# Designs tried in a protein design chat: VHH binders against q88v07. Part 39

Target 1, 377 residues: q88v07
Amino acid sequence: MAQSIVEAPIRVDTSRKIIHVDMDAFYASIEEREHPAYKTQPLVIAHDPRQTGGRGVVTTANYVARQFGVHSAMPAAKALELCPTAVFKTPNFPLYREVSAQIHRIFHEYTEMIEPIAFDEAYLDVTTNKKHIHSAVELAHRLQQEIWHQTHLTCSTGISYNKFIAKLASDYRKPAGVTIVLPQDAEPFLLREPIEKFRGVGKKTVPKMHDLGIKTGQDLYAQSELDLIKQFGKLGYILYRRVRGSDDRPVEYLRERKSIGKERTFGPFLQSTTEVNTHLKAIAKLVAASMQSHQRHGKTLVLKLRYGDFVTITKRRTFGEFIPNDAALFEQYAEEIFEEVVDDHFNSGIRLLGITLTGLAPLAFENLTLPLYPNDN
Short names: E, the ipSAE of ESMFold2; O, the ipSAE of OpenDDE; V2, 0.75 times the mean of E and O plus 0.25 times the DockQ between their complexes.

## First folded at step 15 (VHH; framework vhh_7zox_3)

Design w5 (at its last look DockQ between E and O 0.01; V2 from the best seeds 0.00; counts 0 for: pae E 12.0 > 2, unsure alone 63.4 < 65, placed apart)
Fold by OpenDDE, look of step 15:
Structure w5 (fold): chain B 377 residues (1-377), chain A 124 residues (1-124)
Amino acid sequence: as target 1 above (377 residues)
Amino acid sequence: DVQLVESGGGLVQPGGSLRLSCVASGFTFSSYAMGWVRQAPGKGLEWVSDISSGGRTYYADSVKGRFAISRDNAKNTLYLQMNRLKPEDTAVYYCATGLVRWYDSPELEYFDHAGQGTQVTVSS
């Protein structure tokens, strides 16, 4: 008697209003704005392969160039072959970053719950928002209008109750489109989607899916959770839920972390400067890693120490320039501060050490290994 | 340009029936959800019913079991069969496209376009 494992119904939270914003052909559109003559020409954002010995990759292309078959991630030499009349424009990332920042400022007028994905993409949780706009659709339209007004660029938006569906939706009505997937429409929407559009299904996974007869959301839906887990592991688990409209991932808004830091509590207490330095080094490494992950640099380093007798000292040092994201520098500065502030309370030992960076700003674009093109796969 | 033209309204006695029609033009009718909203004198806009592009129907609690929404995609026409009409149903009825409401909310959040409306009066 095969005990029908009554698969517990997947809980779907439909309480949130999520907007995925995707700027339309972002880099190309900016270039066209700056040089209107490009609008009627095939424009390829890439280093000119004629100047690079055939080297280079297409970052993006305008719609005219796309008609010739030019697409992102294509070799620039191939793009030239397909479109010999193409204008190649070297990417101007400083400009793109600036424009991205402008767009983000607009987002901040509406909500602080913003999760940037790329320069040209972001999630917004607008369940509650600064403008007190109840309709997510109205809010999306206002965003599009404001973006156009300030930047003369268009964006497409997807609106739904979670990130997964909102992102899928934003792809449907490009350019300058608004696509809404309501909770009641989520299932039909997802069932019709090709499996290639499901996040996590990459180039290596697609063939395996197809071999198993999984080509669409409908096919995926028909699979048991257990089978999907067996075949695809954690991805199977995720896909089983996604196709059923479930995505509990929050919009991770970087609270402008006014500060990034790490603290460690000790037991037993530290009794020597050597021990302190050893642990400061470790803490500095963690802070540097965190700063890197958040793509931030800071101007101020703060050392926090607490003695065994609970006396706490917090000392900050502000620099004229941003501190390079270097663990060794963090350590050095922390040690220097420690030497300056350490007093007779050290006889009681040290029970806590912390290093925190404040005065945070985004790292320069050159240091941002931003996957320019999140492989949709 | 999107055009929605409502018809079929009128004066009816309590318990009577009316059938509203809405002819749509200027967009691919079959690809869009359509719905009816109403506005009674001195009241705000109230959602009545909607039908998805796939034919799924939804009703406000106030009209459930009495009203039936349907569509003919070949004719680009939306219908609302209203039975067992009550004085409380007196309102201007609007055909609308792009209706947005959350599944668990009876309140209309947004619509893209609406017609000029047709008056429905239920009175003895």
Scores: ipSAE 0.131, ipTM 0.598, lowest interface PAE 2.6, mean pLDDT 89
Fold by ESMFold2, look of step 15:
Structure w5 (fold): chain B 377 residues (1-377), chain A 124 residues (1-124)
Amino acid sequence: as target 1 above (377 residues)
Amino acid sequence: DVQLVESGGGLVQPGGSLRLSCVASGFTFSSYAMGWVRQAPGKGLEWVSDISSGGRTYYADSVKGRFAISRDNAKNTLYLQMNRLKPEDTAVYYCATGLVRWYDSPELEYFDHAGQGTQVTVSS
């Protein structure tokens, strides 16, 4: 019997305006701002490998140091080998956090749809915006100008209809660049990009792709979805869509909510409900203490378990009110969820248990007097 | 390394049946839970069914009573018998291990390994 394979087109939604903001050599630029003499020296933000016994990793380097081949994530000892005259400055994370917060306050003048990725990197969804600026390009220029005015730091922006392309565009012209990729330009843009520019294709994956003849987006595009999934699993499924300009991931502005959880792995695996409950009790105590020390409470409790045969079960239970930070309650709820979801995979034992609280708010919400109906005066 | 090879897909009329097979190699098959996930055009991966190392079976609500998962540990082979097929079952079906189920959402978050997939098309 003849078999027909029908492929449906990948849907590409081009209705959004997404800006990726990437601060130029962020930590190094802050240090240069504080100590201008660094501007003419190769500067590496890392613990000095001469004082750590050769340990440590470069966080970032200024553009002078980059001329010697120094880059982020390389061993600090290698950076010293490449540039023996480099100045090593230990990261001042409190200062970098403060500057990042200042930049984020600027973002909030334009939109509330902000997804921070790191101190130096964020996505903004500006499909609509507070300043009533029609052009995302104009908005990106205004952001760059205001950041410079308030902080004396530069950033590079990428603009497109999704996060993936916006991120790639922001890397295209650095420093201080503004790059837009319009929907009609997306495919040519993606097809010419080196494969290592695609998120998820890192140092261990690049050689495998090169061995398969995949060096660019064009080569990736030519691969069947089945082949990509066979070779790369979930990454292959994702890359097939990304190279076709499809990325429906929203800007995750609700990520400013925090979760607090604890999980433990076991070897030997847990073999009985009694063992499970003993460990859930211990984990619940740790989570409750952590919730209190961070002055948080949450409305959702999540149980995670992984069986010895590698099936993972996650189940949440959401309440109408904040759950008291009471270890006995957390234990009780976790045990109830466990009994609800446990199945015959338990014959292979339990290799991991976790309890996580989500839907967090500061305990200050419990102290707030809320406006009520007029008869509460 | 881990290899999973699916077969048995094809074009079938609504109400018809297909049997999918998956031959595994590169790991101790009998120690792993195995499962089937599917992807309809333009959508994310959806968990369909899994079977524990001890043979206990689990199904998504959308396929309960129509699909039957089984395994033959001596042959390192996973099966999915699909009966009373509907157009909504049209998808690429992947054999997988290391599956994560969310009882509140059928979408998969991740898996450790999956095969190349086999196309199932249910159409009049």
Scores: ipSAE 0.000, ipTM 0.347, lowest interface PAE 12.0, mean pLDDT 83
ESMFold2 (binder alone), look of step 15: mean pLDDT 81; pTM 0.830

Design w6 (at its last look DockQ between E and O 0.01; V2 from the best seeds 0.00; counts 0 for: pae E 20.8 > 2, unsure alone 64.5 < 65, placed apart)
Fold by OpenDDE, look of step 15:
Structure w6 (fold): chain B 377 residues (1-377), chain A 124 residues (1-124)
Amino acid sequence: as target 1 above (377 residues)
Amino acid sequence: DVQLVESGGGLVQPGGSLRLSCVASGFTFSSYAMGWVRQAPGKGLEWVSDISSGGETYYADSVKGRFAISRDNAKNTLYLQMNRLKPEDTAVYYCATGLWREYDSPELEYFDHAGQGTQVTVSS
């Protein structure tokens, strides 16, 4: 008697409103904006293979070029073969980054719950939002309009109750589309999807799945969890849940730390400048390490001290340039500030010292290699 | 660097009016939602009003019908017209960007940048 392991029902949280935003042919669209003549030509964003000895890969292509079969990740030489009249444009990443930043600023008008995926993609949790817009659909339309108005670029959006479905949805109505998958529509939507569209199913996994007769969400749904785990391990576990509409992953938004700092409380209280300097040095090292870890630099150093009598002094020093991420500098500045602000309350000792950096910015704007999303299929 | 400079605060009698101004620099003002928050003595930061880049306005219940937020993008300036002022409106008022609060909550959870503030005192 095979005890039917009553598979515990998968809990599906449908309480969230998630929007996946995908900029339409992002790099190519920007180039077309800058050079309108490209709109009527096959445009390939890549180094010209004629100049590189046949080397290069297509980053993206406009819709005209795509009609010739040009696609992302294609060898540039192959693209030229397919479309001999193609215009090759070397990627201008500084420009693309700037435009991406502009788009993100627009996102921030609506929500702080933003998870960037690439320059041209992001998740937004708009369950609650700054505009107090209840309808995620309305919000998405407004967002598209604002993006168009400010950038003259279009985006497609997918709207659903989780990241997985929202991302799948955004691919359905390109360009400038809005696709909504309501909770009641999730199952039919997922069952119709080819297995290749399921996140985590890569080029190596597809053949194996096909060999097992798994070609669609429907086929995947029919599999037992145990079988999927046996065949695909952790991926099997995930896919079993995804095809059933379950994705509990939050939109991970980096709260731009407005400040990075460390504080220390003392017992016994510090009674000498020498002690203060010793501890400021230690705190500065920790702050520098934290700044490094977060890849941030700051323009303002804040010293906080609290006396034994609970009088608290907070003094800020803003510099004309970003402060180098140097513990010795942090220490120096903190000590200087301390000397400036210390008063008769020092007789009660110091119970707390803190160094905080504010006015934070990323150290290397250049190195945020946002992963080139390979799958512009 | 983002700079926000508030002005227009002062001492007024109950029932009086003030107009606050905030001059912004260091960013594309027209692209950002702007708002006002205030901090009364011994209290936390309270959300007062927001205006979107598109010009949509939002108000806390405590100031609704009395305060009016506006912006002049050409001047990079945010305004708060405060009418029928009450003693309870006494606070330091801050111009801020990137404001975040829970729906229907007067408490500010997050802001990106704020100025140094301007003191508003309403007293007889």
Scores: ipSAE 0.000, ipTM 0.233, lowest interface PAE 12.9, mean pLDDT 87
Fold by ESMFold2, look of step 15:
Structure w6 (fold): chain B 377 residues (1-377), chain A 124 residues (1-124)
Amino acid sequence: as target 1 above (377 residues)
Amino acid sequence: DVQLVESGGGLVQPGGSLRLSCVASGFTFSSYAMGWVRQAPGKGLEWVSDISSGGETYYADSVKGRFAISRDNAKNTLYLQMNRLKPEDTAVYYCATGLWREYDSPELEYFDHAGQGTQVTVSS
C-alpha cells in the first residue's frame, strides 16, 4: 500500500493560564528559618551517611551546600565527599507537611484548581480565579508576597498556557523568580532551550540525542515525528508535541486511585495449591496494609493468575458492602476464587499471582469518645 | 551499532497464527527490556507488549489472551506469538529496546532503538 507522509497539525491551545510554583530549597529553607545559624553553613537535609553506613539520599541542600556541587537526589555519601564540613539534618517531615499546608491555604485563596506535585511544588490553573485578577503575572507576584509574609519562605514561579512551559519557566530564574512565557514567546523560548531541559531527556538520553545532532529545541523541532518515535518511543511522541508548544494535560486537582493491588512473579513456578495459598497469604498481607495506608476500602476483589504457559486468568468478586481491610479475609476470598477458576493449565505451574481491590471509597473516620460517667466503685 | 532485525511476518487468514522473531546485536541483550509496537496503515504507533530483563510480561488490552511475548537470552532473540489473528491486527510490527522510565502513563515510556519492522497482513 502506498501512502504519503501526512502529519496531522498539532493543535496548540493557548486559552489557559497555568502557574508552576516551586518553593526555593524548601526543606533547607524551613530548617534555616527554625535555626538561622544554618544560613551560613553548608546544610544537607538527609540522614547522616556516617550514621547509616553510607546509605541515604539528599532531599534538599541549602545554597551554601549547592556551591560544593551538592544537589537533590544524589547519594548522601557523595554529598559528604563533596562537602565534608556539611551539616546533615534528618528531615522533619511533620514540620514540612505543616508548612506545605500553610502554603496551600494561600493557594486556595486564589483557585481550587491546584495539583500538588510534592510538598514544595504545585501547578495552579488560574485561567479564572477567585480574585478576578486578569494578569497571571500580578497573581504570581501576590502569591510570592503572601507566602513570604506568612512563612518567610521564597518561591519561584513560572507562568504559561500549559504545564510543560510553566515548569520550564519556573526554573529559568531562581530563587524568588517570576518568569512568564506568553504564547507568542513560546516558540523562540522552546527552540533555544537545551535538550536536557525537556522532561524525560536525562543524562542517559542526552548523549544519544547529541549523536543524532539534537542539542536544542530547534534540532528537536526539525526531526520528523516518526523518526523521534523510532528512536525514543513514547518519549519521542511527547517531545514532538512539547517542542511545538503543545501540552493539553489538565491541572489534576481531583486525583482518584481506582485500584490498589500487588502481584508477584515466580521462578520456579508454583506447582501445588499449598504453594499458591502460601503466596496468596503473603500478597494479601501486603494489599491489606496498602489499603489501610491509603485509607481506602473496596467492594471488589480481583484475583489474577498466570500459568507457566502464559495463559492468564483474571476473575473478580464484587460484594454488597465494603470488604474489611483484613489480610486473612483477602486471602480467604482469593483462595476461593482460585479454586473456582483453576484448570488443567495448572499442569504448567503458576508463574504469577496477584490480588487487587477495586470499587474504592474512603474509610470512615472514627472518633473515640470518653465515657460520660466514671467507673462505678 | 545496535541492530534489531524482525522477521516472521507474512500473509495469514483470520484466525491464523504467526510467530515474530527479533534478533538483536550490538548490546547486552539480557540486560534490557524489550518490546513490540505496531503501526497500522495511516495510524500512529500502538504499543503491543513488552518483557522485562527479568521476564515479566505486559500486554495491550487489544491483544491480551491472543499474543504471547517471550525472549531467549542465549540467542539474543525476542519473540511474539500471535494467535487468533484478526484483520485489525494488520500492521508493521517493530521490535524495540532501550531505557524505560517511569512516566505519567503506565504504558511504554520510550525506547532507544527500533528495527525496520516486519509486515503482518491478516486477510481472507
Scores: ipSAE 0.000, ipTM 0.115, lowest interface PAE 20.8, mean pLDDT 81
ESMFold2 (binder alone), look of step 15: mean pLDDT 81; pTM 0.828

## First folded at step 16 (VHH; framework vhh_7zox_3)

Design x1 (at its last look DockQ between E and O 0.01; V2 from the best seeds 0.00; counts 0 for: pae E 21.8 > 2, placed apart)
Fold by ESMFold2, look of step 16:
Structure x1 (fold): chain B 377 residues (1-377), chain A 124 residues (1-124)
Amino acid sequence: as target 1 above (377 residues)
Amino acid sequence: DVQLVESGGGLVQPGGSLRLSCVASGFTFSSYAMSWVRQAPGKGLEWVSDISRGGRTYYADSVKGRFAISRDNAKNTLYLQMNRLKPEDTAVYYCATGLWRTYDSPTLEYFDHAGQGTQVTVSS
């Protein structure tokens, strides 16, 4: 019989081969490599809370420490409470950067289409590859083996036809896992996932989703596109497509050098979170205005802070869609990142704060018109 | 330790050419984007050029068509070929990594490392 001409099926491009690479407990694994006795001890990569008066945040923990319930982003004092015998090791970022660079050199033997997310995490587009390896699974195993051979570190990989599914797949089996989600398996895989696994559904959105009875991909799939757009706007439009296995975002290997940001130095140094948030609010307004003036939007927000002793922290957060040029959103994200990364160097004060948008594209992108609003003013 | 060592600067007549080099050590050079920045006498730092890890190049409008950035990953060396030099190009030139900047702006936002610089002087 005749099919409806009003509703076109979502086209899912399955032509790409995307690998998400996630190094297993990266900082802790490097420290274990340097001092093998750590392998049998609970190891926490953080400033020692005994020396900081209970301040600090866990960056990562080895698998022994994880058995005691220690995890990333946890207060270091809580980690000490959970595991009093834990060894605390101050992060050696120069070493971690060097190892990350070594791993990225290995990536470049297979493809130039590499999007680094963090020292320990990257997307690779291997649709074509420099080694002419037919199977992305075979390539992922070769990559894991080469990384192990050169660094003695393990990684977990997720393989699919887009970034969204590849990322989810990489979390499926750790450590040293290789997980593939083929196009025909994508919907069943996504339908079983908790809603919080969907990019853009963060701590603020999850409660709203739960209140509406949306807890899994199945619940999300059951929603009409119109209802999702009414409730969540552009995010609803995107999630409707993600749960159906559609994600056309490219592996973005060139965009890191284009950014729009503002930073300020302070004298006297900022001494409290209240002072920091006040200035982040002001900086966020300037960045939002600059983004709009340049007719750009970005997918990544970066917080930069420098302590009075010149120690500098930079942390990025990448989203599945472009961030609206809204000062309140920029402020909110910057404040969240600050709380995540601030440590005991704050005792020396904050001399510099900065907010930067990266992953830029022109605002004049016109291809997202919705078929459900044909007569919108 | 991360080190960046620039060389190849000097005194040159307007319209002349120079080739700057930057030898990198203490990190995996081929895995990072690299930049040239400069500081004219009494001025702030100005972005000149970037090269991505994949070899894509970007230039400030003031040098586009005259300067060419390149890299030799086997030698851990970044280059800047500077042609048709003008007195306005007089500056200390620095090799840098980890740069952030405002889109389409020479304003530097942050960098992880830079070298000691090499002086380029363009004068008749």
Scores: ipSAE 0.000, ipTM 0.104, lowest interface PAE 21.8, mean pLDDT 81
Fold by OpenDDE, look of step 16:
Order: sequence, then C-alpha cells, then structure tokens
Structure x1 (fold): chain B 377 residues (1-377), chain A 124 residues (1-124)
Amino acid sequence: as target 1 above (377 residues)
Amino acid sequence: DVQLVESGGGLVQPGGSLRLSCVASGFTFSSYAMSWVRQAPGKGLEWVSDISRGGRTYYADSVKGRFAISRDNAKNTLYLQMNRLKPEDTAVYYCATGLWRTYDSPTLEYFDHAGQGTQVTVSS
C-alpha cells in the first residue's frame, strides 16, 4: 500500500487586498486618443517595416489590428503581412512616459504601495489605503473612473489577495474590465486557466507541459509537487503553489520621500551583465555618498531596472539591521537582486538602473566610536 | 535538452560528511543561478542553498554553518559539501536551476530544470 505521501497543505495568506492595474492597449490607446481616426483603423505601434527594410517589432496594437492576429512582440513585417492595411505608428515613448507618470500620480492618491511593472501595469496593495476605502472593488472602480477622467484611457483591473491572482484576473475581462477573485473563488478560477497564463510558463515550457498533459490549471493541480519539481525545477515548485492560490510576494514599493537613491538611464542600452555590474557599482558609490551626506542609514535596499522594452522590475531587500553606508555592500546587494530578477527581457537591453535605500533613519552618533583620544595624562 | 544529474548521496552516520555533485548539460551553466533543495519523506520540498551566477551563496538556517554550496563553471558542476550531518538531513536532494530563496523571482521562465535527485540518509 503505497502510503499516499499526504502533501502538507500549502499555507495561503488571504489577508491582503491587491489590485493589478493594466492599461488597455496602452500605447495604441494613447495614439488613438491623440488621433481619433486611428480608432477605426488597424493600428500597430511599431516602426514601419516598409521604411526599415523589414526590421521592427510590434510593441502593441489596437484591438482592430489584433483581430488580424497582430500581437505584441511580433515582427513588424509579419504584422504587415497579416494586416496589409495596418497603420504603423512609430512609438512616442516620451508621450507614453508622461501619460504613465500621470497614471502613477493617480495611484499615489490611493496608496504608496505601488509596484510598477511597466508603463502600463502596476500592482497596488490597498489593504490599507489613503482614502480609507475598505472595499478593494470600490477602490478599483474609483481608480478606473479617475484614470478615465484624467487621461481618457481605460484600464482593466484584477482584484485579489495576491499578485499572481490579481494579474491573472486583470487579463480576464479586458478591456475596461474589473475581475474579482475572492479567496473562496481562487481555486475554481485557477483551475480553469490555461497553463500559458501562468506566470513563468514561457514558450519553451508550454510544449513540455502539453506533452505531459498539463494544459490547464486543473491539470497542473493534479500533479504532485515532486513531479513538477522533477520536470520543471523551481518553476515546478512555484507552479505547484500558484495553482493552489499561494503567492507571498509583496508589492514592492518605493517610498520616495523616505528614500535616498540614484538612477541612471542608458543610451545605448546595457547588453551585458558585466556592464550592468559596472554601472551598479557606480550607482552604489553615489548612493553611499548621498547616504553619508544626509547622515542617514537604511534597512532596505531597492533595485530598479528597466529593460529596453520598458518592462520595469523593482525589487527590495529588507535587512534586520541598518545597512552600513558602504558602496561595496550596496553594490553586492544590488547585484544579487539583479541576478535574481533578470529575465528574457534582458535581450532588449537595460535602459535604467537604480539603487535606492529606504527605511531611513538618522545615523545615531552613538555608533561613532569616537576614537578615545588617549588622555595624555 | 537540459539535464541535471545529481550524485554523491548515500548512507552516513550522524556527524558524518557527504559531498553532492550535480552535473549540468544542455545549457550555459555559468549563466544561471543554481540551487539545492531537499525533500524528506512525508514532508514538502525544503530549500537548502543557493549560489548566484556570481558565486554568492545563501543557506537555509537549518544548514547554515554545516553545508557549503559551490560551483565549477568550467566543469558545469554544482557541489554541496555537507558536514556534521544530522538525521534531520535525511532526504532526497535535488539540484535545480535558479534561486530558491524565501520569495521567488517575478520571472522564472528559464529556471525550470531539476535533476532526479540523490538520496541522503543519516542514520545511526
């Protein structure tokens, strides 16, 4: 009788209120706002392949173009093949950045716990919020309304108790959708999701999963943890937990007013880890100097990186004690975080690196071991 | 195809030592963080140790000071030196790509490989 290894139940923290905000076809929507004529045309945000010798990648497309099969990350030339009548608009990143900043300002009215993922995406932890709105659903609606009022752009929101589910939820009812996944609804929701929707399941993983008969959350749920780990390693471990509704990742946020940091934007983009490390070292030095000049120390180091494709990752590490104002330590921690978070978007290069210290406190004079001047008595 | 092959497990007495090896193939080993995880009978998977691409090491509290993770990029091999072994260390040990610290990376697409494991038994 093979003792059914009763897998220990996975602990699921359901105490948080997380909103994932995803702007609907963000770049395209902005362009449509600027040029309403685009609303009735297939619009592709990319360099026109006819002008670039067939070179270019689709950043995004409006819903009209999507009907032709155009999607993000598609070669622009392919998009043209699929949609010969497509209007190609060169990306206006300055404008997109400005609009993104405006949206983020709106987020800040509700909470400081904001984790931007891209210009068009963010996680908000609204467990506690500035508006004292108890209902995350109400908050999400208000947020959507305010975004619309100020920007004339729509967003979809996913609301749940963790980042993973919130993000999945936001994709469920696009555009301008609100999807709520309560703790009691998490399992059914996740079981129905295609495996392709699970974060971490990329193009290389999908075929393998399908070969194993894993096509949906239900299929994934039926797998043992051990089997998933054997087949997919860390990803298997994570997916075993995710499909069971577990995601303990915090919303990583920067408290600007309570932080000291430096960021650097690159042109050309950084293309190698060596370059990244070199610049992290330089940034760390600047941050250390700044921390020293302000006579502060921090408990949390935050790494911010932005890829060439504008995907942004912000990751923080909090320590039990204040971090010494040592550039070498800052560099080390930043590099460690970088190694942890770097992904395939690195192929687009790094356009921004930032190191920020948070949880700041004044350097207490107490730790200045005043060199006991030997009393030459 | 990515392969990870663990070896070096066995039966040891409490206080004994073992050195595990994991040979990697099918990918650029030096470009990935690597990890050791273990699973004891009837228990869930437990993180043991990580080593970053740059060689920075991390350890679970349960093994800190007793275990040492290392890598040889030239040999595409990950190691785990286990000293002062305890009965509680009895488990199947797996080599895996990626860092397995307390919270996972936001992106994990290329950290999807693990070996078949090697059995470590600590018994008097």
Scores: ipSAE 0.000, ipTM 0.220, lowest interface PAE 14.7, mean pLDDT 86
ESMFold2 (binder alone), look of step 16: mean pLDDT 81; pTM 0.832

